# Ledger of designs, part 1: VHH binders against 6-phosphogluconate dehydrogenase, NAD(+)-dependent, decarboxylating (gndA)

Scores and structures below are computed, not measured.

Target 1, 299 residues: 6-phosphogluconate dehydrogenase, NAD(+)-dependent, decarboxylating (gndA), of Haloferax volcanii (d4gst8)
Amino acid sequence: MQLGVIGLGRMGRIVVDRVLDAGHEVVAFDLSAEAVAAAADAGAEPADSVADLVDRLGDDKRIWLMVPAGDAVDATLDDLDPHLDGDDVVVDGGNSHFEESVRRAEACSAAYLDCGTSGGPAGAELGFSLMVGGPQWAYDELTPVFDAVATGPDGHGHMGDSGSGHYVKMVHNGVEYALMQAYGEGFELLAEGRYDLDLESVAKTWNNGAVIRSWLLELCEEAFREEGSDLGDVDDHVAGGSTGTWTVQEALEQEVPVPLIYQSLAERFGSRADDRFSRRLANRLRYGFGRHEVARKDD
Below, numbering starts at 1 at the first letter of every chain, in headers, positions and changes, except where a header shows other numbers; antibody chains are not in Kabat numbers.
F, E and O are the ipSAE of ESMFold2-Fast, ESMFold2 and OpenDDE, as the mean of both directions, binder to target and target to binder. V2 is 0.75 times the mean of E and O plus 0.25 times the DockQ between their complexes.
[cut] stands for letters that were removed.
The coordinates of atoms that the task and the answers printed are left out; those that the model quotes come from them. Centres of patches stay.

## First folded at step 1 (VHH)

Design a01 (framework vhh_surovatamig_d1)
Fold by ESMFold2-Fast, scan of step 1:
Structure a01 (fold): chain B 299 residues (1-299), chain A 124 residues (1-124)
Amino acid sequence: as target 1 above (299 residues)
Amino acid sequence: EVQLVESGGGLVQPGGSLRLSCAASGFTFSSYWMSWVRQAPGKGLEWVATIKQDGSEKDYVDSVKGRFTISRDNAKKSLYLQMNSLRAEDTAVYYCAKGRYTLWGSKYTYFDYRGQGTLVTVSS
């Protein structure tokens, strides 16, 4: 089939390459002329604008958006929507907030699929995991594209109504936060514990038959191989947190307890401060406690 | 650019045998775990067997244990699957894959899943 792709960063280029490799045709656009030229070299048909991309597509337009979440998605939809009708399909392959995806679907002239995409740059080698929300007919029609982009036919699924794809991906990222924190704490105990251990070897052993084996653990093994068991010069500052925040906000709204996801998010926030007011006050209170304790012993 | 070329498929009667081969290029074959995966008509992709870089460790899906044998020749950059006691349910397109597949997490690629593979049909 023919697919338009808007947004040719790392993830968008992977979509282009995998769809072309599967024998489909791609019309590609990005604000970066260099990115468009590189996609054309890979076999895509270059477009000079959103309008040009639309003109190059047939009557039933299938368009994949891979632009930054937020304003960029809305700006792209504003450019696209005058050219779309109800037989067209737009896929938001970024990781937008699910409520924004529901709003966009309601406003869009085309069928709108929210597609939570997991796998990062590793998707070039492995394919992505795709969590898709929106109309069943639109998902069914895009199945050949999803088969090409995903790690295989089992690497994508229809989650449910509009917003459900980004919703499931949001919660996935919340779980990922908690798992990363759990691995971190376990390896920290081993690093600081009573034995002198080769953590690369521990990670490799844990990833070969143990109950906690996972792709995250493969990344742990790689980190210890590259940096050493003491993690060398790796800083303890952990950036990011938007998807974890969204998951915790949703859990609060639904009154679902997610203490481990919350704690993992709180640890990230704490990593960004070298001197915290709360710790300074706690130290002062401890000083006060000590003084009062000494007075009691004197009695 | 990873290139994997499968061969050796065909039509065989139940109880028969086939040997599949895969010629690899575009990467350092001896540095990667390799796997065989298959897709039966109307079904999803299913992992079949995995082999370590040096051939010292091999894993199989339960349905083929004792019937299939995975092997490799690093000097020839080739992967093999010896299939014995074939059953109708083994009918599938077979793909060789770069990387390790496990039941709970995996390191694998399916570059040739889209373009090639070798068909194995087990029937009269």
Scores: ipSAE 0.000, ipTM 0.090, lowest interface PAE 23.2, mean pLDDT 84

Design a02 (framework vhh_7z1x_3)
Fold by ESMFold2-Fast, scan of step 1:
Structure a02 (fold): chain B 299 residues (1-299), chain A 124 residues (1-124)
Amino acid sequence: as target 1 above (299 residues)
Amino acid sequence: QVQLVETGGGLVQPGGSLRLSCTASGFTFSRYAMNWVRQAPGKGLEWLSGISGSGGSTSYADSVKGRFTISRDNAKNTLYLQMNSLQPDDTAVYFCAKLGYKFWSGKYTPFDYWGQGTQVTVSS
């Protein structure tokens, strides 16, 4: 099979490398000339524009987008769409909001697959988990590519209609937020608790037969190995939150309680402020109720 | 016949600004991604920035991110680079480049079209 890939950042390059390794042909484009040259050195056919990539793919084009979510996806589709017909397939492998993916599918001249891609940089060694939404025939057509990119035949699946792939991935990331928070709290208790523990050893033991074993726990083990059980100079500011926010918004719309996902998101927001108005007011209200001394800033 | 002509270089003091232009002819300008690259004295080529054919997507090297802005006017077949907060290490010949891939000596080169370049000197 021949696959076009647009977007050759870390994730897009992994797609290129895995597809080439499986014996398929890749035509690759990125605005970074250096990224295109590197992909060509790996065996991809370089394209010098979106239009050139389309010209090189021949009939029944299969194109994987791995560009930043939002305007970059729409700009790429604007460049692609005049060259596409209903027998072509476009895959959005990025972190698009599922409603944007439905809108894009409706506007696109080709069949549009929204593909939630999970595994981070580890996908280079292990393959990704792929959650795919859109027309069944298009998913079936891309199965050889999905087999190459995923961690195995069970590492990809057709979720349902347009938007369902990014929808399932969005919820997956919400669950990931809650799991990261849970690991953090557990290890914090151990770090601050009554025993002087080697947390690398604890994480390793938990990841070899315990019920909470996971890839996230492998990352915990790595963190303690590289930073020490006190995490050295690692900052407590936690950036990001878009997929967690989307999951909570959807949960509110559907009236589904997700307290652990919500609280994990709230903890990220709280990490970004050293001094919170709500805490200052609470101190002042305590004075009003019990005449406790009022804590002042810098006291 | 593809032709790219860069203008707008010159001498500027540290902290100053310059706007480079590149006029393209001989191809359908709006179809192709365009790039800016530079070569400092005694050094190799450094890629700085790229812009898609439509102008909807841009990319920047870390060394210039936040200081340089790439743009294009497809009606005029012209590519621009707005350079702000210039430093002495920005001194180089700046080239407008169209992506194209030539194969020789077992390697791909990312550009098959280059302009003559325009000299930018940042000095007190």
Scores: ipSAE 0.000, ipTM 0.395, lowest interface PAE 11.9, mean pLDDT 86

Design a03 (framework vhh_7z1x_3)
Fold by ESMFold2-Fast, scan of step 1:
Structure a03 (fold): chain B 299 residues (1-299), chain A 123 residues (1-123)
Amino acid sequence: as target 1 above (299 residues)
Amino acid sequence: QVQLVETGGGLVQPGGSLRLSCTASGFTFSSYYMNWVRQAPGKGLEWLSGISKSGGSTSYADSVKGRFTISRDNAKNTLYLQMNSLQPDDTAVYFCARSYKYLGWKSTGMDVWGQGTQVTVSS
């Protein structure tokens, strides 16, 4: 098959490499000339613009978008859409909000697949997990590409109608937030607890036959191996939160309780301040009504 | 104060044209999808058209496709609806509404609405 790829960051480059390795042809474009040149060195046909990429593709265009969520997706679609018809397929492999994916699908002249992509940079060696929403025929047509990009045939699936791929991936990330928080709390108890433990060894043992074994535990083992059981220089600030926020917002709209996902998101927000107004006021109020000791911060 | 204000409604003869405007204030207009929704006498809300944050992507209900054109000018914080080939059945109060997320046909999910402008199509 011939596949156009727009967006050659780390994830987009993995898509290019895996599709080329499977024997397909790739036409690649990115705003970074260096990224395009690197993809060309790997065997992709370089394009100088979105219009040039379209011109280089044959009939029945198949295009994979791997650009940042939001305005970059819309800008790319604005450039592409005048060149597309209903026999073409566009895949959004990024982290778009599912409602934006539904809107884009309805506006797009081509069939639009929203593809939640999970596996991070490890996808280069293992392949990704792909959660795909949109027309069944378009998913079926892209199966050879999905087989190449995913961890085999079981690593991708058709979730349902437009938006369902990004929807399922959004919830997946919400679950990931909760699992990361759970692992963090467990290892913190062990680090602060009554025994002097080698946490790399604990993570390794848990990841070999235990109920909670996972790729996240492989990453825990790696962290303890590289940073030590005290995590060395690693800061307690946890960035990000968009997919967790979207999951909580959706849960509120649907009236579905997700207390663990919410708590994991709240912990991330709390990590971003060493001096929280609410805690300072609570400390002072406890003194006012109960004469509890007041901690004072320096100027 | 977050606000949307529609203007441009009025009386028009069948086959005529009108252009509605919606002026936004109190929020970053370019960060939101915008929609046009109408309500005919004795009927519920009908979603008509939506436009992307940049203005590059648009969608329309089948009832108005080919006759109405949605557009926006982010520099002026203004949304437009160009209505052509108007028919008596287009008589309704027309509302603009913002959405952070694309709501498509779901008018009830929109979080900020204008007060509406009356369009009457009659001889």
Scores: ipSAE 0.000, ipTM 0.100, lowest interface PAE 22.1, mean pLDDT 86

Design a04 (framework vhh_8dlx_2)
Fold by ESMFold2-Fast, scan of step 1:
Structure a04 (fold): chain B 299 residues (1-299), chain A 123 residues (1-123)
Amino acid sequence: as target 1 above (299 residues)
Amino acid sequence: EVQLVESGGGVVQPGRSLRLSCAASGFTFSSYAMHWVRQAPGKGLEWIGNIYRSGSTFYNPSLKSLVTISRDDSTNTLYLQMNSLRAEDTAIYYCAKTPKYFYGSKTYYMDVWGKGTLVTVSS
């Protein structure tokens, strides 16, 4: 089949390459002329605008969006929607909030699939894991594309109604936050502990038959190889947190306890402040008890 | 057509070193993790180790100090360096690749194998 792709960053380019490799046709657009030219060199048909991409696609349009979450998705849909009808399908492969995906589906003239995409840049080698929500017929229609983009037929699935794809992916990312924090704490104990350990060797050993083996642990091993067991000068500031925040907010609304996911998010927020008001006040309150001298920020 | 061709086997004396090569063709070699596996006469398959596209390596703990796996993506070649060879290392050595679309740990999952190269350790 023929697939339009809008957004040719790292992830969008992987979608293009995998769909072309499977023998499908791709029409590609991005605001970056360089990215469009690179996709064309790989075998995609270049488009010079959203309208041009639409014109190059046949009557039943199949379009994959791989743009940043938020305003970029809505701006792209504003450009696309005048050209779409109910036989067309739009896939949002980004990290959109599931409620925004439901809103967009309701407003869109085409069938709208929210597609949670997991695997990061490793998807180029392995294929992605795809969690798809929206109309069953649209998911069925896109199955050849999903087979190409995913890690085989078991690498994608229809989750349920509109929003369910991004919902399941959101929770997946919450779990990922907790797993990253757990690995971090374990290796920190080893780094600060009783023995002088080669953490690259530890990570390799744990990833060869141990219960906690995983792709994330392979990335831990790579980090220790590249940076050393002390992690060199790698900063402790951890950016991001939107999908973790969304997971915690949903857990609160559903009254589901997610203490490990919450703690991992809280640690990320704490990494961004070198001097926390709450700790300064706690020190002052301890002094007020008459038992401890106040630790002062500056001499 | 995806092909893997091992070379460098033969008769080698105990205590010596040997390097095996695996020439890959028919796929984008730099995009795949690669494995070495051996089979001694009358025994089952024994996984030696793998190398990811990043160059990261994972070894069978029983063999880790005796072998080194490396790759040269410019020549589409996988290598297995073996040191301090013993009679027990006599086996047919196979290179193998992971499936392109497999997700998760690739340590023991292989979809295409070479024909193998025989290594005999004896005087």
Scores: ipSAE 0.000, ipTM 0.104, lowest interface PAE 21.1, mean pLDDT 85

Design a05 (framework vhh_h_nbbcii10_fgla)
Fold by ESMFold2-Fast, scan of step 1:
Structure a05 (fold): chain B 299 residues (1-299), chain A 127 residues (1-127)
Amino acid sequence: as target 1 above (299 residues)
Amino acid sequence: QVQLVESGGGLVQPGGSLRLSCAASGFTFSRYSSYALGWFRQAPGQGLEAVAAISGSGGSTYYADSVKGRFTISRDNSKNTLYLQMNSLRAEDTAVYYCAAKTPFYKLTSKSSYDYWGQGTLVTVSS
């Protein structure tokens, strides 16, 4: 089949490459002319504008959006929607908030699929996991594309009604935060502990039969292989947090306890400050109530 | 970082068998990984051709028509090793055999999609 792709950053380019490699045709557009030229070199048909992309797609349009979440999605839909009808399908493959995806689906003239896309840049080698929400017929129509982009037929699924794809992906990212924090704490204990361990070897052993084995743990092994067991000069500042925040906010609204997901988010926030008011006050309070104690009382 | 080392090549008589091994270092064989692993060969004076490949999970395999029914690809995640069992060998199987890694399973025959390659091991089928 023919697929339009708008947004040719790292993730959008992977969608283009995988769809082309599966034998489909791609019409590609991005605000960056350099990104469009690079996609054309890979075999995509370049478009000069959203209108040009639409013109090249013919009657039943199948369009994948891979633009930054928020205003960029709405701006792209404003450009697309005058050219769309109910037989067309638009896929938002980005990290949009699920409530925004429901709003966009309701306003869109085409069938709208919210597609939570997991796998990061490694999706180029491995394929993505795709969590899709929206009309069943539109999901069915895009199955050849989802087969090409995903890690195989079981690497994509129809979650439910509009918003459910981004909803499931949001919660997935919350779980990912907690798992990353858990691996980090475990390896930190080993690094600081009583034995001089080769953490690459530990990660390899854990990833071959142990209960905590995962692709994320494979990435831990890679980190120790490339940086050493002390992680070399890797910084402790952890950026990001939007999907973790959304997950915690949803958990609060539904009154579902997610203490591990919350704590993992809080650790990211804490990584961004070298000096914290709360620690300074705690130190002063310890002086205040401990002042009369004799040093070495427990020695 | 990723290194692939082939072994098990040598001289064998027509109708004989050989087992090639590919030991991977810097890369862990995981049942949750979708990395494809494959064998390619290059006969003297000819181009590189895909022989066999296996998905990261081991659930899917590919074989070139010329080797179907004679060769079997397998992986051992606990040993971080890829194997090619070659049976009923023919003079036409004489080639340098290369182990390769890092492409989606559906692109198994695309040489340019593989990121990592071994040094090759020579297999000579002659009486």
Scores: ipSAE 0.000, ipTM 0.114, lowest interface PAE 20.6, mean pLDDT 85

Design a06 (framework vhh_8h5u_2)
Fold by ESMFold2-Fast, scan of step 1:
Structure a06 (fold): chain B 299 residues (1-299), chain A 124 residues (1-124)
Amino acid sequence: as target 1 above (299 residues)
Amino acid sequence: EVQVVESGGGLVQPGGSLRLSCAASGFTVSKYSNYMGWYRQAPGNQHERVAIIYSGGSTNYPDSVKGRFTISRDNAKNTGYLQMNSLKSEDTAVYYCAKVRYIYGSKTYTFDYWGQGTQVTVSS
């Protein structure tokens, strides 16, 4: 089949390359002329604009969006929608909030699929994991593309109604936050603990048959290989937090306890403060009410 | 303890076919980070990648063998396979099976285990 792809950053380019490798045709557009030229060198048909991309696609257009979440998605849809009808399908493969995906689906003239895409740049070698929400018929129509882009036959799935794909991916990212924090705490205990350990060796051992083995743990092994067991010059400031925040907000609205996901988000916020007012006040209060209780007896 | 054993090599004429097998013991391939690859080495050359099958079942081949070689696996039997069709004299090499991981940050492959290899000779 023919697929339009809008957004040729690292992830969008992987979609293009995998779809072309599977024998499909791709029409590609990005605001970056350099990115369009690179995609064309890989075998895609270059488009000069969103309108040009639409013009090059035949009837029953199939278009994959891989642009940044938020305003960029809406701007792209504003350009696309005048050219679309109900037999067309648009896939948002980015990290949009699921409520925005529901809103966009309702407003879009085409069938709208929200596609949570996991795997990062590794998708070039391994394929992605695709969590798809929206109309069943549209998911079915895109199956050859999803087969090409995903990590295998079980690497994509129809989650449910509009919004469910980005919803499941949002929760996935919340779990990812908690797992990253858990690995960090475990290795910190080993680094600061009673033995002088080679953490690359520990991570390698855990990656080979241990119950906590995972891709994230492979990234830990790589970090210790490249930076050393002391992590060299790596700073403790942890940026980001939007997907973790969305997961915690949803958990609060649904009254579902997610203490580990929340704590992992809170630790990221704490990493951005050099000197915390709350700790200074706590020290002063301990002195004020308990100057004769400087240390707990059970310490 | 952990072992990888290749078999199925031999002498064939150009245009012939062979199916290589790789039996793994002492570990299992998971769907997350573990995958299997075939590599070959001719005398005087470095190891070159021939085929990789990733945990989800997708595959990768260099242009030199794409369309002629097919990698597959049976996880229940801990066995991988390489089907080689339309063999050429240039395919003559010792073929190795490896448990492979892709390291995302460095964009490289790391090898956990290597087998002893199986010789493939293509000659008239």
Scores: ipSAE 0.000, ipTM 0.136, lowest interface PAE 20.1, mean pLDDT 83

Design a07 (framework vhh_8dlx_2)
Fold by ESMFold2-Fast, scan of step 1:
Structure a07 (fold): chain B 299 residues (1-299), chain A 123 residues (1-123)
Amino acid sequence: as target 1 above (299 residues)
Amino acid sequence: EVQLVESGGGVVQPGRSLRLSCAASGFTFSSYWMHWVRQAPGKGLEWIGNIYYSGSTFYNPSLKSLVTISRDDSTNTLYLQMNSLRAEDTAIYYCATGKSYYRLGSKSPFDYWGKGTLVTVSS
């Protein structure tokens, strides 16, 4: 089949390459002329604008969006929607909030699929995991594309109605936050503990038959290989948190306890401050109990 | 021929607001993402945010509550509204344009830069 792809960053380019490799046709657009030219070199048909991409597609348009979450998705849909009708399909393969995906689906003239995409740059070799929400018929029609982009037929699934794909992916990322925190704590205990350990070797051993083996452990092994067991100059500031925040907000709304996901998010927030008012007050209150010296700021 | 000229900088008291302007010429302004980037003394470049031709904006999450980016395509002018200014907002502010949807937070992907305008927040 023929697929339009808008957004040719690392992930969008992987979609293009995998779809082409499976024998489908791709029309590609990005604001970066260099990215469009590179996709054309790989066999895609270049488009000069969103309107040009639409003009190059047949009557039943199938378009994959791989642009940054938020405003870029809405800007792209504003450009696309005047050219779309109800037999067309648009896929948002980014990390949009599921409520925004429901809003966009309701406003879109085409069938709208929210597609949570997991696997990072490793998807180039292995394919992605795809969690798809929206109309069943639209999911069914894009199955050949999903087969090409995913790790295979078991690497994608129809989750449910509009918003469910991004919803399931949001919760997936919440779980990922908790798992990253758990690995971090385990390796910190080993780094600070009784033995002088080669943490690259530990990560490698844990990833070869142990219960906690995972792709995240491959990334831990890589980190220790590149930075050393002390992590060298790697800062303790942990950026991001939008999908973790969304997961916690949803858990609160639904009154579902997610203590490990919440704690992992809270640790990220705490990483962004060297000095916290709550710790300073706690220290002063401990002094008030009559037994502890107050640590004062030197400056 | 392509030029970006920032203006509106200067010395401003903490807690005040300030609006910066960027006058663009020599290219089809309305077709490009426009960015604001700043550099505090002795620090690296910090991406503030960008605006698409449709008016859609994307902000650095650390700054989203403090800044608003807007554009006037009829005058080829980009704006940065800053509220509740702090001493840490002291920096040279640059207007820049890039062609990619990707959020980079660095000079590398930007096609053109202005010379910058200095904002000093002092008591």
Scores: ipSAE 0.000, ipTM 0.103, lowest interface PAE 22.0, mean pLDDT 84

Design g01 (framework vhh_surovatamig_d1)
Fold by ESMFold2-Fast, scan of step 1:
Structure g01 (fold): chain B 299 residues (1-299), chain A 123 residues (1-123)
Amino acid sequence: as target 1 above (299 residues)
Amino acid sequence: EVQLVESGGGLVQPGGSLRLSCAASGFTFSSYWMSWVRQAPGKGLEWVATIKQDGSEKDYVDSVKGRFTISRDNAKKSLYLQMNSLRAEDTAVYYCAKGSPWEELLKYGFDYRGQGTLVTVSS
């Protein structure tokens, strides 16, 4: 089939390359003329605007959006929507908030699929994991594309109604936060513990048959290989947190306890603060209780 | 502390060559795509080249394709840009950038972007 792709950053380019490799046709557009030219070198048909991309597509348009979440998605839809009808399908493959995806689906003239895409840059080699929400018929129509983009036939699935794809992906990222924190704590114990261990060797051993094997553990092995078991001068500031925050907000709304996801998010927030009022007060209260001398900032 | 330190810029005549280096520290260099971006006098930021974690994939802006070569040395945590057949139009401050190239880097303002190194191509 023929697929339009808008947004040719790293993830969008992987979609283009995998779809072309599967024998489909791609019409590609990005604000960067260089990105469009690179996609054309790979075999895509270049478009010089959103309108041009639409003109190059046939009657039943299938368009994959891989632009930054938020305003960029809405701006792209504003450009696309005058050219679309109910037989067309638009896929948002980015990390949009699921409520925004529901809003966009209701407003869009085409069928709108929210596609939570997981795998990062490794998707070029392995394919992505795709969690798709929206109309069943639209998901069915794009199955050949999802087969090409995903890591095999079990690498994509229809989650449910509009918003469910991004919803499931949001929760997936919450779980990822907790797993990263768990690996961090385990290796910190080994690094600070009683034995002088080669953590690259530990990570490699754990990733070959052990219960906790995973791609995240492969990244741990790479980290120790490149930085050493002491992680050299790697900064302890952890950026990001949007999907983790969304997951915790949703958990609160639904009254579902997610203590490990919450704690992993709280640890990220804590990594950004050098001095916390709560710790200073706790020190002073311990003195008032009569148990300990007050620790001052110079101590 | 995350740092990217560019070097290798300078004054060079048209048709000349220059090799830029970027020394990375404070993060797992081998886990990231790395890019070179530039800003010419009076212009905005322009993506120049990008390289995959293991060096297996490289991309370039059309105007430098065939003239510039991006490379990396993960053991030394270093990124390089070999610039050949330099033109007056290549005059810019060149920045080493961490992460995905293209629209994402431009939109988010280049997390961990270095101080830059000035390349001046004139006679």
Scores: ipSAE 0.000, ipTM 0.122, lowest interface PAE 17.9, mean pLDDT 84

Design g02 (framework vhh_surovatamig_d1)
Fold by ESMFold2-Fast, scan of step 1:
Structure g02 (fold): chain B 299 residues (1-299), chain A 124 residues (1-124)
Amino acid sequence: as target 1 above (299 residues)
Amino acid sequence: EVQLVESGGGLVQPGGSLRLSCAASGFTFSSYWMSWVRQAPGKGLEWVATIKQDGSEKDYVDSVKGRFTISRDNAKKSLYLQMNSLRAEDTAVYYCARDYYDFWSGYLKPFDYRGQGTLVTVSS
């Protein structure tokens, strides 16, 4: 089939490349003329504007959005919507808040699919995991594209009604935060603990038959192989947090306890603050208590 | 091949300013998140700032917030770091880097490419 792609950043370009590789046709647009030219070099048909992209697509338009979350999605939809009807399908493959996706779907003249996309840059080789919300018929229609972009037929699924794709991906990201934190704490205990251990060897052993084996743990093994067990050249700052924040906010609204997800998010905020007031106060209190203990008469 | 070339470092007094530049080649600059990382003498790499492909999203390590500004010019294939109110602890070799630590791969893996670095010394 033919797919329009708007947004040719790192993730949008992977969508273009995988869809072309599967034998489909792509019409590509981005505000960056250089990004459009690079996509054209890969085999996409370049578009000079949103209107040009629409003109190049057939009667039943299938358009994948891979633009920054928030205002950029709404601005793109404002440009697209006058050219769309109910037989067309728009996919938001970005990291939008699920409530915004519901709002956009209600306003859109086309069928709107919110598509939570997981796999990061590794999606270029392995394909993505796609969590799709919206009308069943639109999901079914886009199945050949989802097969191409995902790791295969089991790498994508229809989650439910509008917003459910981004909702499930939001929670997925929350779980991912907690798992990364858990691996980090476990290996820190081993690094600081009683034995002088080769952490690459530990991670390799755990990846082969242990109950905690996972793709994230394979990345831990790779990190120890590349950086050594002390991770000497790796920064301890952890960036990001919007999807983690959204997950915690939703958990609070629904009154569902998520202590591990919350704590992992709190640790990320802490990594950004080198001199936290609470730590300074706690140290001062410990100093004060120590002085009083020394001065106290022992009975 | 991917090339990242930093410039703009030097000796500056505390409270001074410097503007670092990074010239990118060998890849589609506008398609990548870009970051600045630094390494102080005798310490490991520290992430400083990151910027999204279109400049719509920026993030900074807490110690530089309000003092440093990351920006990019996709037409010129250049990344910048404006450093104001410099402190002795900002003394480091500064590297521009392609790709961004995200929550999935953040503290488990370094950036995929970084340049040779430019030295910033904050001293009287």
Scores: ipSAE 0.000, ipTM 0.156, lowest interface PAE 17.6, mean pLDDT 82

